# Designs tried in a protein design chat: VH-VL binders against UPF0246 protein Cphy_1568. Part 36

Target 1, 255 residues: UPF0246 protein Cphy_1568, of Lachnoclostridium phytofermentans (a9kqm9)
Amino acid sequence: MRIIISPAKKMVENIEALPVCGEPSFIDQTNQLLTYLKSLSYEEAKEIWNCNDQLATMNFERIASMNLKTKLTPAILSYQGIQYQYMAPEVLEKDQLEYIQEHLYILSGFYGILKPLDGVTAYRLEMQAKVNLSDKKDLYEFWGSLLYNKLREETDFILNLASKEYSKCIERYVTEDVRLVTCVFGERKGEKVIEKGTYAKMARGEMVRYMAEHKISTMSEVKKFDRLDFSYDENLSNETKLVFLKGESNVRDRK
Short names: E, the ipSAE of ESMFold2; O, the ipSAE of OpenDDE; V2, 0.75 times the mean of E and O plus 0.25 times the DockQ between their complexes.

## First folded at step 18 (VH-VL; framework fv_tixagevimab)

Design r3 (from q3 with heavy chain Y102S, light chain Y33S Y51S E54S; at its last look DockQ between E and O 0.03; V2 from the best seeds 0.00; counts 0 for: pae E 5.1 > 2, placed apart)
Fold by OpenDDE, look of step 18:
Structure r3 (fold): chain C 255 residues (1-255), chain A 119 residues (1-119), chain B 109 residues (1-109)
Amino acid sequence: as target 1 above (255 residues)
Amino acid sequence: QMQLVQSGPEVKKPGTSVKVSCKASGFDFTRSAVQWVRQARGQRLEWIGWIVVGSGKTNYAQKFQERVTITRDMSTSTAYMELSSLRSEDTAVYYCAADFQSSNSFDYWGQGTMVTVSS
Amino acid sequence: EIVLTQSPGTLSLSPGERATLSCRASQSVSDYSLAWYQQKPGQAPRLLIYSASSRATGIPDRFSGSGSGTDFTLTISRLEPEDFAVYYCQQYGDSPPYTFGQGTKVEIK
């Protein structure tokens, strides 16, 4: 089993944190992207980042001096956001860290796919960014099936905890011999399930922690996730989708 | 009916602390999150922080990290916001808001609490 | 942090007219986690739209939200007298702070 998650937009550099163990699998493609980004004017780069002037300037300067081999931070400790806050990788025990190192992958617009302890530099590049690199017009085309193939080499079961923006780079290439199961964290509104951004991120992070704490390896165990008031709903779920509903457990207990 | 009822207006001296309460009724408070927002007269809404009631986890805006504490009492369905080292600039109406069934959309708002800081 | 910029600052219209309010984010807001609020003088804000395009309970059909990424729009198809107020957008799509826009005042012409 391999677990895929989204990166965070905000990154920190902490070279004194846990030691880096390994380099990104597609560091050459990352270098290609870096070279491309370095060739851009400020205006061109800003358009790609689709951000305000302050962020654009910061990232423009960052790219200009970026070295992918120095001042590296473990990927899992570099990303900052709600998902990672609830995952709380900084307080994982040794065996839990080993678990995520084996099972967890972080999707990235810049690096493609990362193991938790891969060394990374801070960057800003979303998967949906529009680039003009070679004959490719966006990062989905740039990465193509590379990321999926990396996963396919290791497993026939992918647990998808990534956002749609990132999971698309995997979903479009899934073959019949691989089971991709997406976790949905939402609330029931009639017969519909509505995902709320922040709570979904919380749940995704918590799920990773849950899986690490219990060394989860089976779908049945994933279904037992019950943190943050989420509970598995069998009726809304299927072979490719696990639906967890917030607040349903308390309702059941009251009946 | 689902509602949030806040404590009454406060008049404080600079350097003191204020603690505003927000009592929830009509919905499951334990499954909600509560954010605190303030608004000075004629000014925009300013986000202070929030608490996830079930877990007790909090996040604060950088501006308030050193001075604000948000807590909750699940037994009384009440959220609290305490702001210390009060300044004249802290004079504002303070609102609590709760999401509907942890939807992260804040459907319910308190009536507001006026906090006046004056020497 | 994500900065939300609303435009215009003031919108002067007559009852029956269409109102279009913009909320632009300094960076992409994930999972369409954008809310719109209405605030009248002396009152607490009222939720209108959540998740960029979903109407809150009890909100009339004349209110609609649209947009994605960095650009969001609140539309009032036909202004009623009670719709003249200040409107705020808020993002909650990634991490705190869950910032507000500076507001758009819809006033009667």
Scores: ipSAE 0.024, ipTM 0.625, lowest interface PAE 4.9, mean pLDDT 91
Fold by ESMFold2, look of step 18:
Structure r3 (fold): chain C 255 residues (1-255), chain A 119 residues (1-119), chain B 109 residues (1-109)
Amino acid sequence: as target 1 above (255 residues)
Amino acid sequence: QMQLVQSGPEVKKPGTSVKVSCKASGFDFTRSAVQWVRQARGQRLEWIGWIVVGSGKTNYAQKFQERVTITRDMSTSTAYMELSSLRSEDTAVYYCAADFQSSNSFDYWGQGTMVTVSS
Amino acid sequence: EIVLTQSPGTLSLSPGERATLSCRASQSVSDYSLAWYQQKPGQAPRLLIYSASSRATGIPDRFSGSGSGTDFTLTISRLEPEDFAVYYCQQYGDSPPYTFGQGTKVEIK
């Protein structure tokens, strides 16, 4: 089993809780993207980052001075945000850390795919950024089947905990010999499931933690997830989708 | 520890200028952006402008565009906000806050500088 | 400029109760660029939530943020005595100016 998750936009550096243990598998492609980003005007880069001028100015300066070999941080510690806060990788025990290093991959528009302890530098490039790379009209075309092929070499079962933006770079290439199963975290609304974005991110992080604590490798074990008052719903699930519904106990009532 | 320390209180006459300093320590000032915000008594916070420390690029709220200048000195890790042609309505507490490494957040705030404009 | 309207203006609650604060933008706020701050009398604002939903460093789990576009919420799951303060939302996702809501005062009942 291999687990895929999304990155986060906020990144930090120089966290000493865990060592860097590896280099991103597609660093050569990352160098191509860096060269491309350095070739852009400020206006072109800001459009790609789709952010305010303060952030665009800071990122333009970052790209100009970026060194892919220095000030590296383990990927799992570098990304910040609610998903990573609920995963809490800095407090994983040794055997739990070994589990995620073997099973977990972080998707990235800039690095492609990352093991948790791969050394990264801070960047801003979302997978759906509107880039133009000569022969490749977007990052999905740029990465092609490379990311899926790396996963396929290691597993016939991919658990998808990533957002659609990122998981699309795997889903497009899935072959019949690999099962890709997506976890959905939501609330029942009539006959439909609605996802609340914040709670979905919390649940994805907690699922990674849950799996590391129990060294989970099967779909039946994943179905036992019950953190944050979510529980598996067999009726809404199928062979490629595991639906978890938030129970009434997750609703805060004033009494 | 990461810290922003602002200059002390100022009492100014209408028509004069004030320059408030904001000294950073404990983080790489050159990779930050600093915003300036003010708060008059009983009122909401009001954004004045920002500076990206590395380049010195600034942006100001239109309301302040003609009267404010935000600068920095990278050798002393200090940002400055100067407001000219002071009026009594400029009486407020002025804050600096920093966004480090494009983290999309202003985690560090100065203690505030009271500027009082009266005759 | 984007106007942020917070509701309610005042919440009178007891320790242990849940507080729900709303922030509505006059137009869509790009890229989840919404923050929440706590401010006590005589103090600088304290960042609680950035990017709509992520807790700032050192902020307890009882604080959570949610929302996107025009509607955002800060929830304090169980009020502690130290949580009685004024809370502001700020957007920083459009061209200048960055704007703040008018505040919601959470006071002891």
Scores: ipSAE 0.214, ipTM 0.675, lowest interface PAE 5.1, mean pLDDT 88
ESMFold2 (binder alone), look of step 18: mean pLDDT 89; pTM 0.914

Design r4 (from q2 with light chain T57Q; at its last look DockQ between E and O 0.82; V2 from the best seeds 0.00; counts 0 for: pae E 2.02 > 2)
Fold by ESMFold2, look of step 18:
Structure r4 (fold): chain C 255 residues (1-255), chain A 119 residues (1-119), chain B 109 residues (1-109)
Amino acid sequence: as target 1 above (255 residues)
Amino acid sequence: QMQLVQSGPEVKKPGTSVKVSCKASGFTFTRSAVQWVRQARGQRLEWIGWIVVGSGKTNYAQKFQERVTITRDMSTSTAYMELSSLRSEDTAVYYCAADFQYSNSFDYWGQGTMVTVSS
Amino acid sequence: EIVLTQSPGTLSLSPGERATLSCRASQSVSDYYLAWYQQKPGQAPRLLIYYATERAQGIPDRFSGSGSGTDFTLTISRLEPEDFAVYYCQQYGDSPPYTFGQGTKVEIK
């Protein structure tokens, strides 16, 4: 099994809790993107980043001086936000850390795909960015099937805990020999599931932690997730979608 | 520890200038942006301007454009805000806040500097 | 200039109650540039929420942000004694000036 998660927009550096243990698999592609970004005018770069002048000014300066070999932080500690707060990677026990290093991948517009302890530098490049590199119209086209092929070499079962923006870079290329299963976290409204983005991010982070604590390797084990008042709902689920409902912990016993 | 420490309180006469300092520690100052904000007693927060520390590029609210200068000294990791032609309505607490490491959030705030303008 | 209007001006509640604070923008604001702050008497503002919905480091999970476009909400699910303070929203989008709402005071009933 391999688990994919989204990055976060907010990144920090100089984290001392865990060591860097590897290089991003697609660092050569990352260097192509860096060279491309360095070639842009300020106005072109600001459009790609889709941001205010303060942030565009800061990032233009960062790109100009960026070195992919210096100031490296383990990827799993670099990203900040609610998903990573609930995952709490800095306090994982040794065996839990080994689990995520083996099973977890972080998707990235800049790096493509990252193991948790790969060394990264802080960047701004969202997967939906409209880069124009060697006739590629966006990052989905730039990455093509590279990220999926990396996963396919390692597993026939991908658990998707990423947002749609990021999971599209895998979903578009999935072949019939690999099962991709998406976890959905929400609240019941009639026969419909209402997702609240904040609660989904909390649950995705907690699911990673839950899986690391129990060394989860099968879909049946994933279905037992019951944290944050979520429980699996068989009726709303199918072979490619696992639905977890908040406030449903005892509902299945009444069916 | 990441922090911003501001200079002490100032009492000024109308028509003079004040320069407030904001010293950063525990982070890479050159990769930050600093905003300056003020708050008169019982009033809302009012944005004055920002500086991107690396380039020194600034942007000011139109209200302050003719009277404010925001600068930095990278060797001391200190941002400055100077307000000239002081008047009684400039009496307020002045804060610096930082967007550290390109985060697009102002996580760190100085303790504030009380500036009192009276004759 | 983007004007942020907060409501209510004052919210009188008891510990344990749910607080719901509104921030309305005069024009659309990207979630990426909407923040919420808490300010206690004599103290600097404290960042609670960034990107409209993300909780800042060290902020208890009873604080949550929601909304998009022109309507944003801060929710405190169960008020604690230390939560009685003034709350401000801020936008810092591409069109300076950056602006704050006028505040919502949450006070003990």
Scores: ipSAE 0.663, ipTM 0.858, lowest interface PAE 2.1, mean pLDDT 90
Fold by OpenDDE, look of step 19:
Structure r4 (fold): chain C 255 residues (1-255), chain A 119 residues (1-119), chain B 109 residues (1-109)
Amino acid sequence: as target 1 above (255 residues)
Amino acid sequence: QMQLVQSGPEVKKPGTSVKVSCKASGFTFTRSAVQWVRQARGQRLEWIGWIVVGSGKTNYAQKFQERVTITRDMSTSTAYMELSSLRSEDTAVYYCAADFQYSNSFDYWGQGTMVTVSS
Amino acid sequence: EIVLTQSPGTLSLSPGERATLSCRASQSVSDYYLAWYQQKPGQAPRLLIYYATERAQGIPDRFSGSGSGTDFTLTISRLEPEDFAVYYCQQYGDSPPYTFGQGTKVEIK
């Protein structure tokens, strides 16, 4: 089993954190992207980053001096956001870190796919960014099936905890021999499940932590996830989608 | 511990200038932006301007463009805000805040510097 | 410039109650550009939420940000005594100025 998650937009550099253990699998492609980004004007770069002047200015400066080989931070500790707060990688025990190192991948616009302890530098590049690199028009085209193939080489079961923007780079290439299962964290609203971004991010992070704590390896075990008031709903789930509903346990107890 | 420490209170006469310092520690100052914000007593926060520390690029609110200068000293990890032609209306607490890791999130704030302009 | 209007001006609530604070922008603001701050009397503002929905480090989970475009909301699910303060939103639009809202005071009922 491999787990895929989204990166966070906010990144921190902490070279004093856990030691880096490994290099991104597609560092050459990342270098290609970096070279490309370095070749851009400020305006061109800003367009690609789709950000305000402040971020553009900062990122432009950062890219100009960026070195992918020095001052590296473990990937799992570099991303900051709700998902990663709830994952709380900084307080994972050794065996839990080993678990995520083995099973968890972080999707990235810049790095493609990362293991938790891959060494990374802070960057700004979302997967949906429109790049004009070679004959490719965006990062989806740039990465192509490379990311999926990496996963495919390792597993026939992918648990998708990534956002749609990032999971697309995997989903579109899924073959029959690989089972991709997406977790949905939401609330019931009539016949629909509404995903609230904040809760979804919380749940995704918590799920990763849960899996690491319990060394989860099967879908049946994933279904037992019950943190943050989420509970598995069998009726809304299927072979490719696991639906967790918030607040449903209380409803069941009232019936 | 990441923190911003600002200079002490200032009492100034109208027409003079004040320069407030903001010293950063516990984080990489060179990879940050610093904004300056002021707040008169009982009033809302008012944005003054910002500086990208690495490049030194600045931008000021229109209200202050002619009177404010924001600078930084990377060697001392200190940002500065100088306001000239002081008026009584400039009496306020002035805050610096630093963007953490180029994230457009000003996680760290100075303790504030009271600037009093009185005749 | 983008004008942020917060509402209500004052919110009187009791501990344990839910607080909902609104920040409306005069024009659309990307989620990259919206932050919430808490300010207690005599203290500097403290970042609560950035990117409209992300909690700053150390911020309790009772604080949550939501919204997009022109309408943003800060929610405190269960008010704690220490939560009674003034709350400001700030936008980091495409270009400066990075304006603040006028603030919402959350006070004890």
Scores: ipSAE 0.715, ipTM 0.894, lowest interface PAE 0.9, mean pLDDT 93
ESMFold2 (binder alone), look of step 18: mean pLDDT 89; pTM 0.915
OpenDDE, look of step 18: ipSAE 0.665; ipTM 0.882
ESMFold2, look of step 19: ipSAE 0.653; ipTM 0.849
ESMFold2 (binder alone), look of step 19: mean pLDDT 89; pTM 0.914

Design r5 (from q2 with heavy chain T28E; at its last read DockQ between E and O 0.67; V2 from the best seeds 0.66)
Fold by OpenDDE, fold request of step 20:
Structure r5 (fold): chain C 255 residues (1-255), chain A 119 residues (1-119), chain B 109 residues (1-109)
Amino acid sequence: as target 1 above (255 residues)
Amino acid sequence: QMQLVQSGPEVKKPGTSVKVSCKASGFEFTRSAVQWVRQARGQRLEWIGWIVVGSGKTNYAQKFQERVTITRDMSTSTAYMELSSLRSEDTAVYYCAADFQYSNSFDYWGQGTMVTVSS
Amino acid sequence: EIVLTQSPGTLSLSPGERATLSCRASQSVSDYYLAWYQQKPGQAPRLLIYYATERATGIPDRFSGSGSGTDFTLTISRLEPEDFAVYYCQQYGDSPPYTFGQGTKVEIK
């Protein structure tokens, strides 16, 4: 089993917290992107980043001096956000770190796909960014099936905890021999499930931690996730989707 | 650990200028942006402008465009805000705030500098 | 410029209650352009939420940000005594000025 998650927009450098173990699998493609970004004018780069003028200015400066081989931070510690706060990688025990190193992948617009302890530098590049590189018009085209193929080499079962923006680069290439199961964290509104961004991010991070703590390897075990007032709903779930509902744990136990 | 320390209170006459300093410590100042915000007593926060430390690029609110200058000294990790042609309505607490490692989130704030303009 | 309007102006609640604060923009603001700050009397503002929904480091779980486009919300699930303060939203539009809302005062009932 391999688990995929989204990156966070905010990144920090923390070189000494945990040791870097390995380099990104597609560092050559990342270098290609970096070279491309370095060749752009400020206006062109800003358009690609689709951000405000302040952030664009800072990113432009960062890219100009960026080196992918120095001052590296383990990927899992570089991303900052609610998902990663709840994952709390900095307090994972050795065996838990080993678990995520083996099973967890972080999708990235810049790096493509990362192991938790891959060495990375801070960047700003979302997967939906529009680029003009090698006759490709966006990063989805740029990465193509490369990221999926990386996963396929290792497993026939992918647990998807990533947002749709990032999971698309995997989902569109899934073959019949691979089972991709997406976890949905939401609240019941009639017959609909409403996903709130904050709760979903919290749950995704907590799920990763849960899996690491219990060395989860089966779908049955994933379904037992019950943290943050979430509980599995069998009726709303199917072979490719696991639905967890917030605030219904007591109801579930009564049935 | 990471903090911004601003200069002390100022008392100024109308028509004069004031220059407030904001010294950063505990983080890499050259990889940050600094915004300046003021607040009159009992009033809302008012955005003045910002500077990207590395490039020195600045932008100011239109209200202050003709009177404010924001600068930085990378060697001393200090940002400055100078406001000229002071008026009584400029009496306020002035804050600097900085982001961390190009995060574009102003996590750190100075303690504030009281500027009093009176005849 | 983008104008941010916060509501209500004052929110009177008791410890343990839920607080819901609104920030409405005069035009659409991308999620990563919206932040929430807390300010206590005599203190500098403190960042609570950035990118509309991300919680700043060290901020308790009872604080959460939501919303998109023109409507944003800060929620305090259960008010603690130390949460009684003034709250501001700020937008980082494509171009300056990066304006603040007028603030919402959360006071003890």
Scores: ipSAE 0.659, ipTM 0.879, lowest interface PAE 0.9, mean pLDDT 93
Fold by ESMFold2, look of step 19:
Order: sequence, then C-alpha cells, then structure tokens
Structure r5 (fold): chain C 255 residues (1-255), chain A 119 residues (1-119), chain B 109 residues (1-109)
Amino acid sequence: as target 1 above (255 residues)
Amino acid sequence: QMQLVQSGPEVKKPGTSVKVSCKASGFEFTRSAVQWVRQARGQRLEWIGWIVVGSGKTNYAQKFQERVTITRDMSTSTAYMELSSLRSEDTAVYYCAADFQYSNSFDYWGQGTMVTVSS
Amino acid sequence: EIVLTQSPGTLSLSPGERATLSCRASQSVSDYYLAWYQQKPGQAPRLLIYYATERATGIPDRFSGSGSGTDFTLTISRLEPEDFAVYYCQQYGDSPPYTFGQGTKVEIK
C-alpha cells in the first residue's frame, strides 16, 4: 500500500525536529523546472505563481538564488497547514515515522513526488500552474507518467488522500493492475455527501496519523477509521471510493 | 524565539518626523516582507505599506505615499518606517508585521510603538 | 480599495457558547489573501487564520475559518475565557491598499 497526499502552499525551512534522509526521486526534473523558472521575466513568473506583487517580488528573488542542495528541510515538516497540523509529524514515534517513510508520498508540482524525509527547499509552484517548457504545455504534461510509474514499481494499491489538483498526476495514468482508492470525507445532506475543504484536510491528516499509529496495510483496516466523528459509509462507497461521513448534518456544531 | 521588537514610544510636535524601528530575530530576515500598519485609539487597523527585505522594494498606501519611507538594514535585521510632516491625526500605535520565508501570511507582529503628535 | 465589513459589531456571549463572526468584502478576495486576527487591549494582533481557512501555528482547533469570494466567517466552536477580545479580518490581495475590517468585539454575556 502507498498513500498520496497534497503539499501545502505555506512552507518553512531550517526545521531540526527530524533529519533529512534522502534526495527527491526526480531531482533532475526539479532542476529543469528551476532552470525554466530562472529564465522567466518578473511578469511571466508572477502569472505562473498567480499571486500579488509582494509575494511575486519575494519569490522572484528566491528562485534567483535558489540552491537545491542547501538549507534542506524534511518535506513532511516543511509543508504547513491544517492537514499537516492534524497529521502532526513532529510527534510521531520512531516506528510510526518508519511507517510513513515506507508508505507515504507527498505530491509536488516542483519535486513531483516526495518521501516524507526527503530534503526540500521552499518553493512556490502549484501542480496546475501553466508552465510552458519545451514541448510540454503544463506540469501535468511535464510530469507525464513518471509519478505513477514510481508508485507502480512499489505497490498495486494506492490510497488517495490528495486533492484533485494533485491526484490527477496519478489518476490519468492508472492501469488495471493497480487499485487507486480515493477517500472522501463529508457530511450527509439528504441523499448527497457534501465535502467541506477544511474538514477534508483535517481528516486526511488524521487518517495518515491513524494509519501510522496502527500500521495499517489493508483496505478493511482503512474502513475502520472513526476519528473526528467520521465513520465509513458502506452504501455510498465502492471498490475505488471510500466515503466517510461526519455523524451530524453540520459538523462545526459538533466540535 | 522568533520575534519582532519595536522601538519605544515617541512624543512629537506637528510638522516633525518620526522613525520607528522593528528588529527581527529568530528567522531569516532577508527572506521576509515587512508590513507596517497603525491603529488610532478605538479604530481599525490601517495599512501603511510593505517592504520586501531582500531587494528593498516598497509599496505604500496612496494616503501615505508622499510622507512615508520604509527601509531596512540587513546587517542588523531591522526594518524602519519614517513618517514625515506629522499631524495630530497621525497619533496611533504603529505595528510592524512579517511575512516569513515567502509564506504569504503575517505570522509575527511587533509589540507596537505609540506615536503621539501634539502641539 | 476593498472594504471589509464585519458583523456583528459586538457579540455578547458566555463561555462555552459558539461564536460566529462575519467578514464581507466589497469585491472578491482570493482565499489566499484573507486572514483573521485576535487583538486584546494593549496588545498586537495575533494571527489566527491565514488563506481564509488555514489555522496558524499554535492556534487551538476551536478556531476555524470558512467562506470565499466576498463572504468569510470565523467560528469559535466553544468560547474560552481567553477568547473575549476584538477580532479583525484582513485582505492583502493585489489591490492596494491592504485593508482590515472594523472589528467584532466578543464580550462576556
């Protein structure tokens, strides 16, 4: 089993809580992207980053001096946000950390795919960014099947906890010999499941933590997830989609 | 551990200038942007401008464009805001806040500097 | 200039109750540039929420942000005594100046 999750836009550097244990698998592709980004004008780069002038100015300076080999932070500690807060990687016990290092991958527009303890430098490049590099017209074309092929070498079962923006990199290439199963976290509104982004991020992070704590390796064990008032709903689920429902119609009233 | 520490209170006469300092510690100052805001008693926060520390590039609210200068000294990890031609309505607490390491969030705020303008 | 209008102006509640604070923008604001702050008398603002929905480091999980476009909400699921303060939203998009709402005061009772 291998688990995929999204990155986050906010990143920090110089974290000392966990060691860097490896280099990103596709660092050569990352270097190609860095060379491309360094070749851009300010206005071209700002358009790709889709951000205000303050942040564009900061990032334009960052890429000009970026070194992929210095000031590295373990990927899982570098990304910040509610998903990563609920995963809480800095407090994982040694055996739980070993579990995530074996099973968890973080998707990245810049790095492609990352093991949790791969060394990264902070960047801004979302997977849906409209880069134009050689005969590739966006990052989905740039990465092609590379990310899926990496996963396929290691597993026939991928648990998808990533957002659609990122999981497309894998979904587009899935073959019949690999199960790709997506977890959906929502609340029932009549016959529909309404997914609220904040609660989905909380649940995705908590699912990773849950799996690490219990060393989960099977689909039947994943279905037992019951944290944050979520529980598996057999009727809304199928072989490629696991639906977890909050126990009430308005999840914010419950907490 | 990560901190912004501002200079002490100032009492000024109309027509003079004030320069408020904001010293950063515990993070890489070069990789930050600093915004300056003020708050008059009982009123909302009002944005003055920002500086991207690396390049020194600034942007000011039009209201302050002719009177404000935001600078930094990278050797001391300190940002400065200077407001000239002071008026009584400039009486406020002035804050600095930092966007650390390209994060697009203002995680750190100085303690504030009271500037009183009276004749 | 984007005007942020917060409501209510004052919210009188008891500890343990749920607080719902609204921030309405005069123009659409990307979630990426919407933040919420808490401010107590004599203190600097404290960042609670960034990117409209992301909780800042060290902020308790009783605080949550939601909304998009022109309508944003801060929710405090169960008020604690230390939560009685003034709350501000801020936008810092590509439309200078950056602006703050006028605040919502959350007070005891």
Scores: ipSAE 0.727, ipTM 0.874, lowest interface PAE 1.6, mean pLDDT 90
ESMFold2, look of step 18: ipSAE 0.692; ipTM 0.865
ESMFold2 (binder alone), look of step 18: mean pLDDT 88; pTM 0.908
OpenDDE, look of step 18: ipSAE 0.585; ipTM 0.855
ESMFold2 (binder alone), look of step 19: mean pLDDT 88; pTM 0.897
OpenDDE, look of step 19: ipSAE 0.646; ipTM 0.874
ESMFold2, fold request of step 20: ipSAE 0.653, 0.668, 0.668; ipTM 0.849, 0.859, 0.857
ESMFold2 (binder alone), fold request of step 20: mean pLDDT 88, 88, 88; pTM 0.901, 0.900, 0.904
OpenDDE, fold request of step 20: ipSAE 0.640, 0.631; ipTM 0.874, 0.865
ESMFold2, last read: ipSAE 0.629, 0.669, 0.671; ipTM 0.843, 0.855, 0.860
ESMFold2 (binder alone), last read: mean pLDDT 88, 88, 88; pTM 0.900, 0.894, 0.892
OpenDDE, last read: ipSAE 0.631, 0.638, 0.592; ipTM 0.871, 0.874, 0.859

